# Designs tried in a protein design chat: VH-VL binders against q58483. Part 2

Target 1, 193 residues: q58483
Amino acid sequence: MKVIGISGSPRPEGNTTLLVREALNAIAEEGIETEFISLADKELNPCIGCNMCKEEGKCPIIDDVDEILKKMKEADGIILGSPVYFGGVSAQLKMLMDRSRPLRIGFQLRNKVGGAVAVGASRNGGQETTIQQIHNFFLIHSMIVVGDNDPTAHYGGTGVGKAPGDCKNDDIGLETARNLGKKVAEVVKLIKK

## First folded at step 10 (VH-VL)

Design k6
Fold by ESMFold2, fold request of step 14:
Structure k6 (fold): chain C 193 residues (1-193), chain A 124 residues (1-124), chain B 111 residues (1-111)
Amino acid sequence: as target 1 above (193 residues)
Amino acid sequence: QVELVQSGAEVKKPGESLKISCKGSGYSFTSYWIGWVRQAPGKGLEWMGIIYPGDSDTRYSPSFQGQVTISADKSISTAYLQWSSLKASDTAMYYCARLPYYWDSEGWDYFDIWGQGTLVTVSS
Amino acid sequence: DIALTQPASVSGSPGQSITISCTGTSSDVGRYNYVSWYQQHPGKAPKLMIYEVSNRPSGVSNRFSGSKSGNTASLTISGLQAEDEADYYCSSYTDSSTYVVFGGGTKLTVL
């Protein structure tokens, strides 16, 4: 059993990375293999709408997206995290989402467990709308969407911070990220056994 | 024409209080952090803390936590550094400096504009 | 505690290139790309010369360049001129409660 966590932040280290890793740590405590992937150091290009992946099963654009898609296909659970960029995901994460069409051919993500994390500068500053965009991505891939487990149970990991690492001091946000990880682990185990 | 203008030099005795100022002009004062940096005579630069005047979010270096107060009055575009009881070891040059605020909660950066400095001398 | 190490002094002749090192840790210089360099002439406030490792602000000569490898950042000044004689400080963001750490400073002497 394996769960990957992907940070869509354009910065290699920061609050998004911290919260995604917190969720993965909770999953690792349940004996499930985890892997963290940052999009910040990846070459990503937008989808150009060529439709070649429909026939070939693979995008003709040569960059880092293909390897990330292979890791998503191999995982049993996927956590996506993003900073809030104007109420939604970062452009980096959106590029990955748009380029994921090869995985929709044959619905290769079907029934994988999906969880979402978002960080904003204000407590009620677009974390939930960003999470909703991530949830829509999971639903279109026929995945199983989970939120954070009790007692924080809502839509996923929600953090607040202005500077990189501020989420270390957001005890509520950290708890939501850990409870998301616990729920992902619980459901992955149910599906596998 | 973006500038930070600090209050004038101060000569004080140990135990006295002091509040020095840093007035910003030529930019949106509430849209940037203001930081304070200490430079003791003949020594290097030492970060003390920062404030975001937009919401008064204030943060201190552990070395200065509880020893100074950083504040701002956004109605007059002014940040402050304050001691309730000065020590001789507080003798130093004090700079204010502006730091970009990143709207995306993931960024940090550099001190792009500096005030001219305020020399504080504490001696009996 | 996180500290940045710089040489106390460096020197060079007009027209030469010199490099000033700034060594930190995997928790600051090695983790974040928020490394900056400041020039300070005697009696003056510091001036930003390089930000985000290698970027120059408008108005800073292209003789100044920055780089990073592992936990060490470097400031290179090419074509040394008399006015480059000053103190140089590096700075890095940290993920600790200190947020910012400065190097101890390097005095550049133009011979």
Scores: ipSAE 0.047, ipTM 0.683, lowest interface PAE 7.1, mean pLDDT 91
Fold by ESMFold2, fold request of step 14:
Formats: C-alpha cells, structure tokens, sequence
Structure k6 (fold): chain C 193 residues (1-193), chain A 124 residues (1-124), chain B 111 residues (1-111)
C-alpha cells in the first residue's frame, strides 16, 4: 500500500509542504509507504486542449507532469495540498489537474482515496474553498474522497501561516492534517482488504 | 513616494521610558510588515522584531523579547518601538524598515525601504 | 541568536571584481532562497542591493550580482568603483524564532 502527497506550492519549503508531510507522517505511522512530491521547480505546462492523450494514452507535452501522473496511478491514496491562491489551488496544482486527463481515460484513479490540504494566511481564509476544488478533482476521477478523522472531522487539513514554517506553531492545523492522514490510511486499509 | 519617516534623535537617562515612531507614506501601510533593526555605535545590524499592521501580528527576536514593545496605529500609518526602562546599552541607531507581505502564505523576503534612523543616546 | 559569517573586510582596486561571502546553516541560507544584501555608507541607512539570492532591485547597477552554493551566499561586485566603498550586510530568513538573521558586515575598501 502506498500513499503519495503532492504539494502544489510554488516554493520548495513552506507551510503547504509542512502540512502535506504531517499528513503523510500520520499515514506512515499506520504502516503504509509514503512518498512526498513537490511541484516547486518542476517543469509544468498548461493543457493545450489538443485531445491527443485520448488516442495515445499520454500527453504530447514533454515536461515533469508525466512522471507525476505515473506515481499517482501507482498509489492507493493521494493527498493534494495547496496554498490558498484567490480561494482556490495554485496554478502549479491546477496545471497538474488539467493535465491529468490521461488518467481519466479508463478511470485509472477509480476508487483511490483522496485527501486535501490547504493553507492560508488567515484562519478561515479560503482553506475550505480550496479544499472543495481539490475534492471536485477527486470526484471527477471517480475517487473516494475523505476528510480529516475524528475528533477534528471536517473537510481535510487546514493550516494558517503568513511566513514559511508558521504552521509548525498552528497546533489546530497540524491536528487536522494528522487526522486527514489517519482517515486516508483507515480507508486505504478498508478498500484493500 | 514610498517612504518611512522616523521620529527625531533622543537623549535619555537610564530608567526612563521612550517611544519612537516610524510613519509610512505613499503605500498601503496595513499591507506590509514593518521591522525594527538596531545598530549599536560602530557595530552591525541586529534584527529586533516585526509587526504586520493589518492584524497586529507581532514577532520578536529572542534577544529582544520582553525588552521592547513593537506596536502600530494604522489610523495614522505609524509603527512604534518602545522601552519601559532604558539602559545605557540601549544606546544605538534604530531603523524601521518595510518588508513585503506575501499574500500566498509561503513567502518571506527583504527590507526594501528603510527609515532614516533614530539615534537614541542613554547616559547619566 | 545565530549570525551569518562574513569576512570583516575585503579590498580591491578600481576596475577589479571582488566577492563577499556569507555563510549560514541548513536552517537559513542552505534552506531558503530568502538571502538579501544591503549596502551601507557611513551615516546612512542601509540600501537593498540584492534580494532572493540574485535579483537586483530597479536602479541597482548590474555590476552587483549574487549567488549561493550550499550554506554560503556570495555578493560579487565587478568593475569596482570608489563609490562602492561601504559596509555590506547579508541577511537570510531562518527557521529559528528570530525569523531574520544578519551577517556581521564586511567593510569594502576601494584601494
């Protein structure tokens, strides 16, 4: 069993990375292999709408997206995290989402477990609207969407921070990220029985 | 024009209180951090702390925690540095400086605009 | 807290290139790309010369350039001019509770 966590932050180290890793750590504590992937400094290009992936099973654009999609296909669970950019995901994560059509052909993500993380500069500062965008992506891929586990149980990991690493001191946010990881692990184990 | 204008030089005795000011103009005061930097005579720069006037989020260097108070009055676009009880070792030049606030909760950077400095002299 | 390590002084002749080093740790210079350099002439406030390791603000001469490798950042001044004689400070964001750390400063003398 394997769960990957992807940070959509354009920065290699920051609050989004911290929260995604916190969720993955909780998953690893449940005995599930984890891998972290940062989109920072990845070569990402937008989908150009060519539809070639339908026939070829792969996108003609040569960049880092294809390798990320392969890892998503191989995983049993996927955590996506993003900083809040105007109430939604970063452009980096949206590019990956838009470029994911090869995986929708044959619904290759079907029944994989999806969990979402968002971090904003203010408490209640767009984290939930960003998480909903991530949830929509999971639903369109026919995935199983989960939120954070009890006792925090809500929509996923939500953090607050203005400066890189501020979420280290956001005990509430850290707990939601850990409980998201626990729920992802629980459901992955249930569906793999 | 974007500028930070600090209050004038101060000559004080040990034990006295002091509040110096830094007025920002030409930009949205509540949208940037304001930091304070000390430079003792003949010495280098020491970061003291910062405030985000938009919500008064205030952070201190451990060396200055409890030694000074950083505050802001956003109605007059002014940040403050204050001491309850000055010591001779507080003699220094004090700069305020503006630091960009990164709306994306992931960024930090540099002091792009500096005040002219306020010389504080504490002697008996 | 921690201070970034800079040489106390450097010197060069007009027209030469010089480099000032700034050594930190894996918790600041080595982790983040939030390294900046400030020039300070006597009696004046510091002036931002380089930010984010290698970026120049508008109005700063392209004779100033920055880089880093591992835990060490560098400021290079090419085509040295008399007006470059000043103190130079590096700064970095850090994981510590201080958030910001400065180097001890380097006195540049133009011979």
Amino acid sequence: as target 1 above (193 residues)
Amino acid sequence: QVELVQSGAEVKKPGESLKISCKGSGYSFTSYWIGWVRQAPGKGLEWMGIIYPGDSDTRYSPSFQGQVTISADKSISTAYLQWSSLKASDTAMYYCARLPYYWDSEGWDYFDIWGQGTLVTVSS
Amino acid sequence: DIALTQPASVSGSPGQSITISCTGTSSDVGRYNYVSWYQQHPGKAPKLMIYEVSNRPSGVSNRFSGSKSGNTASLTISGLQAEDEADYYCSSYTDSSTYVVFGGGTKLTVL
Scores: ipSAE 0.135, ipTM 0.711, lowest interface PAE 6.6, mean pLDDT 91

## First folded at step 11 (VH-VL)

Design m5
Fold by OpenDDE, fold request of step 14:
Structure m5 (fold): chain C 193 residues (1-193), chain A 123 residues (1-123), chain B 111 residues (1-111)
Amino acid sequence: as target 1 above (193 residues)
Amino acid sequence: QVELVQSGAEVKKPGESLKISCKGSGYSFTSYWIGWVRQAPGKGLEWMGIIYPGDSDTRYSPSFQGQVTISADKSISTAYLQWSSLKASDTAMYYCARLPYFDSEGWDYFDIWGQGTLVTVSS
Amino acid sequence: DIALTQPASVSGSPGQSITISCTGTSSDVGRYNYVSWYQQHPGKAPKLMIYEVSNRPSGVSNRFSGSKSGNTASLTISGLQAEDEADYYCSSYTDSSTYVVFGGGTKLTVL
C-alpha cells in the first residue's frame, strides 16, 4: 500500500508542505508507504483544451505532469495540499488537476482514497472552499473522498500561517492533518483487505 | 517608484529613548512585511525583526526580543523601530527593508531597502 | 550570534570570474531554497542581487548568478568590473523562531 502527498504550493518548504508531510507521517506510522511530491520545482503548463487526451489517451504537452500522473495512478491514496489563493487552489495545483484528464480515461483513479489539505493566512481564510475544490477533483475522478478522522472530523487538514513554519505552532492544524492521514490510512486498509 | 524612506540620523545619550521611522511609498504598504536590520560600525548585517502593517503582526529575532519595539502605522505607511533606553552598543546603522508577502507560505528576502538611519549613542 | 559562513575577502582582476561561498547547515541553506545575496557599497544600503538561490531581480546584471549545493550557496560574478567592488552578504531562511540569518559578509576587491 502506498499513499502520495502532493503539495501544490509554489514554495517547496512552506506551510502546505509541512501539513502534507504531517499527514503522510501519520500514514507512515500506520505502516503504509508514503511519498511526498512538491509542485514548486516542477515544470507545469496549463491545459490548452485540445482534447487530444480524449482521443489518444495521453496529453501532448511535454513537462513534469506525466510523471506525477503516473505516481497518482500507482498510489492507493492521494493527499493534495494547497495554499489558499483567492479562496481556491494554487495555479500549480490547478494545472495538475486540469492536466489529469488522461487518468479519467477508464477512470484510472477510481476508488483510490483522496484527502485534502489547505493552508490560509487566517483561521477562516478559505481553507474549506479550497478543500472543496480538491474534493470536487477527487469526485470527478470517481475516487473515495475522506475527511480528517475523529475527533476533529470535518473536511481535511486545515492550517493557518503567514510565514514558513507558522503551522508548527498551529496545534489545531497539525492535529487535523494527522487525523486526515489516519483516516486515509484507515480507508486504504479497508479497501485493500 | 517603490521606495522606503527612513528618518534622519540620531545622536543620543545612554538611557534615552528613541523612535525612528520608515515610510513606504509606491506600493501597497499593507501587503508587504517590513523588516529591520542592524549594522554596527564596520560589522555585518543583523536581522532584528519584521512587522506586517496590515495587521501589525510583529516578530522578533531572538537576539532582539525585548530589546526593541517594532510597530507600524498603516494610515501613513510608516513602520517604526524604538528603544526605551539606549545603550552605547546600540550605535549602528539601521535599515528598514521590504519583504514580499506570500499567503500561507511566507517570505524569504528583502527586495527594497531604506537608505538607513544612523544612530549614535555616546555619553 | 549565529551567522552563515562567508570568506572574509575575495579578490579578482577585471574580466575574471569570482565566487563567494556561503555555508550554512541542514537547518537553513541545506534545507531551504531561500538563499539571497545582497551587494553593499560603502555608505550605501544593501541591494538585492539574488533571491531564492538563483533568481535575479529586474535590473540586476546577468553577470551575477547564484547556485547551491548541500549546505553551501555560491554567488558567482563573471566579467568582474570595478563597480562590483563591494561587500556581499548572503542570507537564508532558518526557522519560524529566527526566520532570517545573514552571512558574515565578504569584501570583494577588484584589483
Scores: ipSAE 0.150, ipTM 0.709, lowest interface PAE 2.0, mean pLDDT 93
Fold by OpenDDE, fold request of step 14:
Structure m5 (fold): chain C 193 residues (1-193), chain A 123 residues (1-123), chain B 111 residues (1-111)
Amino acid sequence: as target 1 above (193 residues)
Amino acid sequence: QVELVQSGAEVKKPGESLKISCKGSGYSFTSYWIGWVRQAPGKGLEWMGIIYPGDSDTRYSPSFQGQVTISADKSISTAYLQWSSLKASDTAMYYCARLPYFDSEGWDYFDIWGQGTLVTVSS
Amino acid sequence: DIALTQPASVSGSPGQSITISCTGTSSDVGRYNYVSWYQQHPGKAPKLMIYEVSNRPSGVSNRFSGSKSGNTASLTISGLQAEDEADYYCSSYTDSSTYVVFGGGTKLTVL
């Protein structure tokens, strides 16, 4: 069993990375293999809507997206994290999402477990609306969407960070991230049972 | 035209209090962090701290924590650096600078600098 | 206090290429791509020359370039000109407690 965590932050060491890793740590503690991926250092290009992927099964754009998609396909669970940019996911994450259409052919991510992490500058800074976008992505891929586990159970990992490292002091955020990891691990184990 | 304009040079004695200012213009003052940097005579740049004028969130360098106070008045797009009791060792040029990227994800750089305020503390 | 290590001085003749090093640790320069370089002429405020290791802001000459290897960042100035004579400081993000550290500065003399 393997769960990957992808940070859609344009920065590799921000609060998004911190919370995604926290979720992965919780998963690792459950004995499941984890891998962290940051989009910050990746070459990503936007979907151009050419629909070639529908015909060829592959996106014609050559960059780092294909490798990430492969890892997504191989994983049993996927955590996507993003900073809140204007109430939504980062452009980096959106590019990955949009370019994941090849995986929708045959629904290659079907029944994989999806969890979402969002970091905003305020407790009510768009974390939920951002998570909603991620959940929609999972649903469109026919994945199994999960929130964070009890007792925090809501929509996933939600962190507050105005400056780098702030989420280290966001106990609520850290707990939600850990509980997301626990839920993902739990559901992955149920599926693989 | 984005710029930071700092208050004029100060000559003080040890033990005196001081508050210097940095006024921003040409941009949304409340949307960018403002940092303070010290440069003693003939010495290098020293990180002091930053403030987000939008909500006055302030972060200090460990070396300057408790030694100075950084504040801001967003109504007049002005940041401040102040001392309650100056020391001779506080003699330095003080720069304010805009930090365009300091959010949940990371720190970047200072892209706009004030002209500096020279503070001389001598008995 | 923690500071990045720069050579005290470097020199070069007009037209030459010089490099200024900035050595940190695995907790700052070695960890992050948040290295910046500033040029400071006498009596003037610092000017941003390079950000995020190798990016030039608008208006900065392409004679200035930045790179990083391991814990050491480097500023290279090609086609050295008299106007390049100044002090140069590097900086880097470090952690959530210190935030940023500066180098000790390098005096560049154009011979």
Scores: ipSAE 0.038, ipTM 0.661, lowest interface PAE 2.8, mean pLDDT 93
Fold by ESMFold2, fold request of step 14:
Structure m5 (fold): chain C 193 residues (1-193), chain A 123 residues (1-123), chain B 111 residues (1-111)
Amino acid sequence: as target 1 above (193 residues)
Amino acid sequence: QVELVQSGAEVKKPGESLKISCKGSGYSFTSYWIGWVRQAPGKGLEWMGIIYPGDSDTRYSPSFQGQVTISADKSISTAYLQWSSLKASDTAMYYCARLPYFDSEGWDYFDIWGQGTLVTVSS
Amino acid sequence: DIALTQPASVSGSPGQSITISCTGTSSDVGRYNYVSWYQQHPGKAPKLMIYEVSNRPSGVSNRFSGSKSGNTASLTISGLQAEDEADYYCSSYTDSSTYVVFGGGTKLTVL
């Protein structure tokens, strides 16, 4: 069993990375293999709408996206995290989402567990709307969407920070990220019985 | 166009209070951090702390925590650095500087600096 | 606060290239790409010359360039001119309680 966590932040050591890693740590404590992937150091290009992946089974654009899609296909659970950029996901994460169509051929992500993380400058500062965009991506891929486990039980990991590392002091945000990880782990174990 | 204009030089005695100012113009004052930097005579730059005037988020260097107060009045686009009781060792040039805020993920650079306020504390 | 390590002075002749080093740790220069360089002429406020390791703000000559490797950032001034004579400070972000750390400064002398 394996869960990958992907940070959509354009910055490699930002608060989004911190919270995604916190969720993965909770999953690793449940005995599940984890892998973290940052989009900050990846070459990503936007989808150009050519539709060639429908016939060829993969995107003709050569960059780092294909390797990331392979890891998503191999995982049993996927955590996607993003900073709140104008009430939604970063461009980096959106490029990955738009380029994910090869995995929708045959619904290769079907029934994988999806969890979302978002970090904003203030509590209730667009984390929920950003998480909803991530949830919509999971639903379009026929995945199983989970939020954070009890007792925090809401929509996923939600952090607050204005500077890298601020989320270390966001006790509420850290707890939601850990509880998201616990819920992802619980459901992954259930579906892999 | 974008500028930070600081209050004039001050000559004070030990034990006196002081509040110096930094007025921002030509930009959205509440959308950037304002930092304070100290430069003692013949010495280098030393970061004191910053404030985000939009929500008053204020952070201090450990060397200055409890030693000064940083504040802002966003209605007049002005940040302040304040001592309740000056010491001779507070003699220095004090700069304010603007630091962009872009997102929850990054940090950046002091892009615009005030002209400096010389504070002299002598007995 | 804790200072990044810079040489106290460097010198060069007009037309030469010189490099000023700024050595930190894996908790600041080595961890983040938030390294900046500031020029300060006597009696003047500092001026931003380089940000995010290697970017130049508008109005700064392309004779100024920045880079880093590991825990050390570098400012290079090519085609040295008399007006480049100034003090130069590096800075870096750290997510310790200090947030911002400056180097001790380097006096550049144009011979």
Scores: ipSAE 0.272, ipTM 0.752, lowest interface PAE 5.1, mean pLDDT 92
Fold by ESMFold2, look of step 11:
Structure m5 (fold): chain C 193 residues (1-193), chain A 123 residues (1-123), chain B 111 residues (1-111)
Amino acid sequence: as target 1 above (193 residues)
Amino acid sequence: QVELVQSGAEVKKPGESLKISCKGSGYSFTSYWIGWVRQAPGKGLEWMGIIYPGDSDTRYSPSFQGQVTISADKSISTAYLQWSSLKASDTAMYYCARLPYFDSEGWDYFDIWGQGTLVTVSS
Amino acid sequence: DIALTQPASVSGSPGQSITISCTGTSSDVGRYNYVSWYQQHPGKAPKLMIYEVSNRPSGVSNRFSGSKSGNTASLTISGLQAEDEADYYCSSYTDSSTYVVFGGGTKLTVL
């Protein structure tokens, strides 16, 4: 069993990374293999709408997206995290989402467990609207969407920070990220027997 | 035109209080950090602390925690550095500087500096 | 409280290139790309020369460049000119409650 966590932050070591790693740590404590992927050091290009992937089964654009899609296909669970940029996901994460069309062929993400993380500059600062964009992506891929587990049970990991690492002092945010990880691990185990 | 204009030079005696100012203009004052940097005579730059005027989030270097107070009055776009009791060792040039804030993921650099306020503390 | 380590002085002749090093730790320069460089002429406020390791603000000559390897950042000045003679400070974000750390400064002398 394996769960990957992807940070859509344009910064390699920011608050989004911190919370995604916290969720993955909770999953690893449940005996599940984890891998963290940052989009900050990846070459990503937007989808150009050419439809070649429908005909060929893969995107003609050569960059780092294909390797990330392969890791998503291999995982049993996927956590996506993003900073809140204008109430939604970062452009980096959106490019990955748009470029995921090859995985829609044959619904290769079907029934994988999806969890979402978002970090904003203030509490109630667009984390939930960003998480809902991520949830929509999971639903369109026929995935199983989960939020954070009890006792925090909401929509996923939600953090607050203005400087890198601020979320290490966001006890509420850390707890939501850990409880998201616990829920992902629980459901992955149920599905995999 | 983006500017930080600091209050004038001060000559004080040990034990006196002091409040110096840094007025920002030409930009959204509440959307940028304002930091304070000291430079003792013949010495390098020392970071003292920083404030985000939008919500008064204030952070101090451990060396200056409890030694100074950083504050801001956003209604007049002004940040302040205060001492309750000056020491001779507080003799230095004090700069305010603006640090951009763009997202929850990064940290930035001091892009605009005030002209400095010379504080002299002697008997 | 622990400053980033810079050489106390460097020198070069007009037209040459010089580099100024800035050595920190895996908790600041080595971890973050929030390294900046400031030039300070005598009696003047510092001026930003490089930000985010290698970016040049508008109005700064392309003779100034920055880089980083491991825990060490570097400022390179090519085509050295007399007006480049100044003090140079690096700065980095740090993991600690300090948040910001400056280097000790480097006096550049143009021979």
Scores: ipSAE 0.294, ipTM 0.754, lowest interface PAE 5.1, mean pLDDT 92

Design m5
Fold by OpenDDE, look of step 11:
Structure m5 (fold): chain C 193 residues (1-193), chain A 123 residues (1-123), chain B 111 residues (1-111)
Amino acid sequence: as target 1 above (193 residues)
Amino acid sequence: QVELVQSGAEVKKPGESLKISCKGSGYSFTSYWIGWVRQAPGKGLEWMGIIYPGDSDTRYSPSFQGQVTISADKSISTAYLQWSSLKASDTAMYYCARLPYFDSEGWDYFDIWGQGTLVTVSS
Amino acid sequence: DIALTQPASVSGSPGQSITISCTGTSSDVGRYNYVSWYQQHPGKAPKLMIYEVSNRPSGVSNRFSGSKSGNTASLTISGLQAEDEADYYCSSYTDSSTYVVFGGGTKLTVL
């Protein structure tokens, strides 16, 4: 069993990365293999709507997206994390989402477990609306969407970070991230049982 | 067009108070951190602290905590550095600089710098 | 605060390539990819040359490049020119009590 965590932050080791890794740490503690991926240093290009993927099964754009999609396809669970930009996901994460159309052919992510992490500058700064966008992505891929585990039990990992490293001191954020990891691990184990 | 303009050079005596300024223009002043950096004569750069003018969130280096006060007036896009009682060892060039900021992710570099304010403290 | 370690001075002839090292610890340079480099001419404010180890701001010459290995970051200047003569400072995010720490600075002389 393997779960991958992807940070959509343009910052490779920012607050979003911190919470995604915290979720992965919780999963690792459950005996599941984990891998972290940052989009910050990746070459990503937007979908151009050419529909070649529908015809040929692959995207004609050559960049770092194909390798990431391969890892998504091989994983049993996927955590997507993003900073809150105007109440939604970062452009980096959106590009990956849009370019994931090849995996929708045959629904290659079907029944994989999906979890979401969002970090905002304030406690009520768009974390939920950002998570909703990620959940929609999972649903469109016919995945199984989960929230964070009890006792927090809401929509996923939600952190508050303004300055670098702030989420290290966000106990609520850290707890929700870990509970998300625990829920993902639990459901992955149920499916693979 | 983005720039930081600092107040002029200061000559003071030990024990006197001082407040120097840094005015930002050409960008949203309340959306970026402003930092202060000290450079003693012939010495290197020292990180003093930063402030977010939008809500006046202020972070100090331990070396400067309690030694100086960093503040901001967002109505006039101005950040301040002040001393209640100057020492001879406070003689230095002081730079303000902008630290890029996104909604949930910060950058750990200064991309725009003021021209510096020379502070001389002598008997 | 403990500064990052830089050589006091480096020198090179026009057209040569030189490298300035910046050595930190596993709590700063070795842990994060948040290393920056600044150029400072005499009597002038510092100028950002590199951020996040290897990224170059708009307007900065492609002769300047950055890298990192272990606890040591490096600034390389290729095709050395007279105007490159200046002091250079590295900086890094720290996992200690401060957000940013600077190196001691390196004086670059163009012979």
Scores: ipSAE 0.045, ipTM 0.677, lowest interface PAE 3.0, mean pLDDT 93
Fold by ESMFold2, fold request of step 14:
Structure m5 (fold): chain C 193 residues (1-193), chain A 123 residues (1-123), chain B 111 residues (1-111)
Amino acid sequence: as target 1 above (193 residues)
Amino acid sequence: QVELVQSGAEVKKPGESLKISCKGSGYSFTSYWIGWVRQAPGKGLEWMGIIYPGDSDTRYSPSFQGQVTISADKSISTAYLQWSSLKASDTAMYYCARLPYFDSEGWDYFDIWGQGTLVTVSS
Amino acid sequence: DIALTQPASVSGSPGQSITISCTGTSSDVGRYNYVSWYQQHPGKAPKLMIYEVSNRPSGVSNRFSGSKSGNTASLTISGLQAEDEADYYCSSYTDSSTYVVFGGGTKLTVL
């Protein structure tokens, strides 16, 4: 069993990375292998709408997206995290989402567990709208969407921070990220019984 | 076009109060951190603290916490550094500098510096 | 008074390549890619030369480059010119409540 966490932040380190890793740490404590992937140092290009992937099963654009899609296909659970940019996901994460069409052929993400993380500069500052965009992505791939576990149970990991590392002092945000990880691990174990 | 303009040089005596200013222009003052940096004569740069004028979030270096007050008046796009009682050891050049930070993932750098305010404290 | 460690001075002849080191800890230079370099000529305010380890602001010569390995960042100046003679400071973001730490500075002398 393996869960990957992908940070859509344009920075390799920061608050989004901190919360995604916190969720992955909670999953690793349950004995599940984890891997973290940052989009910050990846070459990502927009989908160009060519539809070649429907015929060939693979996007003709040569960049880092293909390897990320391979890791997503191999995982049993996927956590996507993003900073809040204008109430939604980063452009980096959106490019990955748009380029995921090869995985929809045969619904290769079907029944994988999906969890979402978002970090904004203020509480109630677009984290939930950003999480909803991530949830929509999971739903259209026929995935199993989970939020954070009790007692924080809402939509996923939500953090607040203005400087990198600020989320280390966001006890509520850290708890939501850990509880997201706990719920992802619980459901991965249930579907793999 | 983006500019930080500091108040003029000050010559003061120990025990006097002082408030120096840093006025920002050509950008959205409330959307960037303003930091203060000290440089004692012949010495290096020392970070003193920063303020986010949009909500007055203020963070001090431990070496300067309780020693100075950093504040801002966003209605006139001005940040301040203030001492209640100057010491001779406060003699230094003081710079303000901007950190253009816009999101929760951002770290920025001091991209724009003021010209400096020389503060001389002598008896 | 925690500072990143820089050599006190470095020198080179015109046309040579020189490197200035900036050594921190796993809580700053080793943790984050938020390392910056500033050039300061006598009597002038510092000027940003490199940010985020290796990025040059608009208007900074491509003779200036930055890198990092482990807890040590480096500023390299190729094709050394007389106007490069200045003090150079590194800075880093840190996990601590200070948020920013500077190096002690390096005096570059062009021979």
Scores: ipSAE 0.020, ipTM 0.602, lowest interface PAE 8.7, mean pLDDT 89

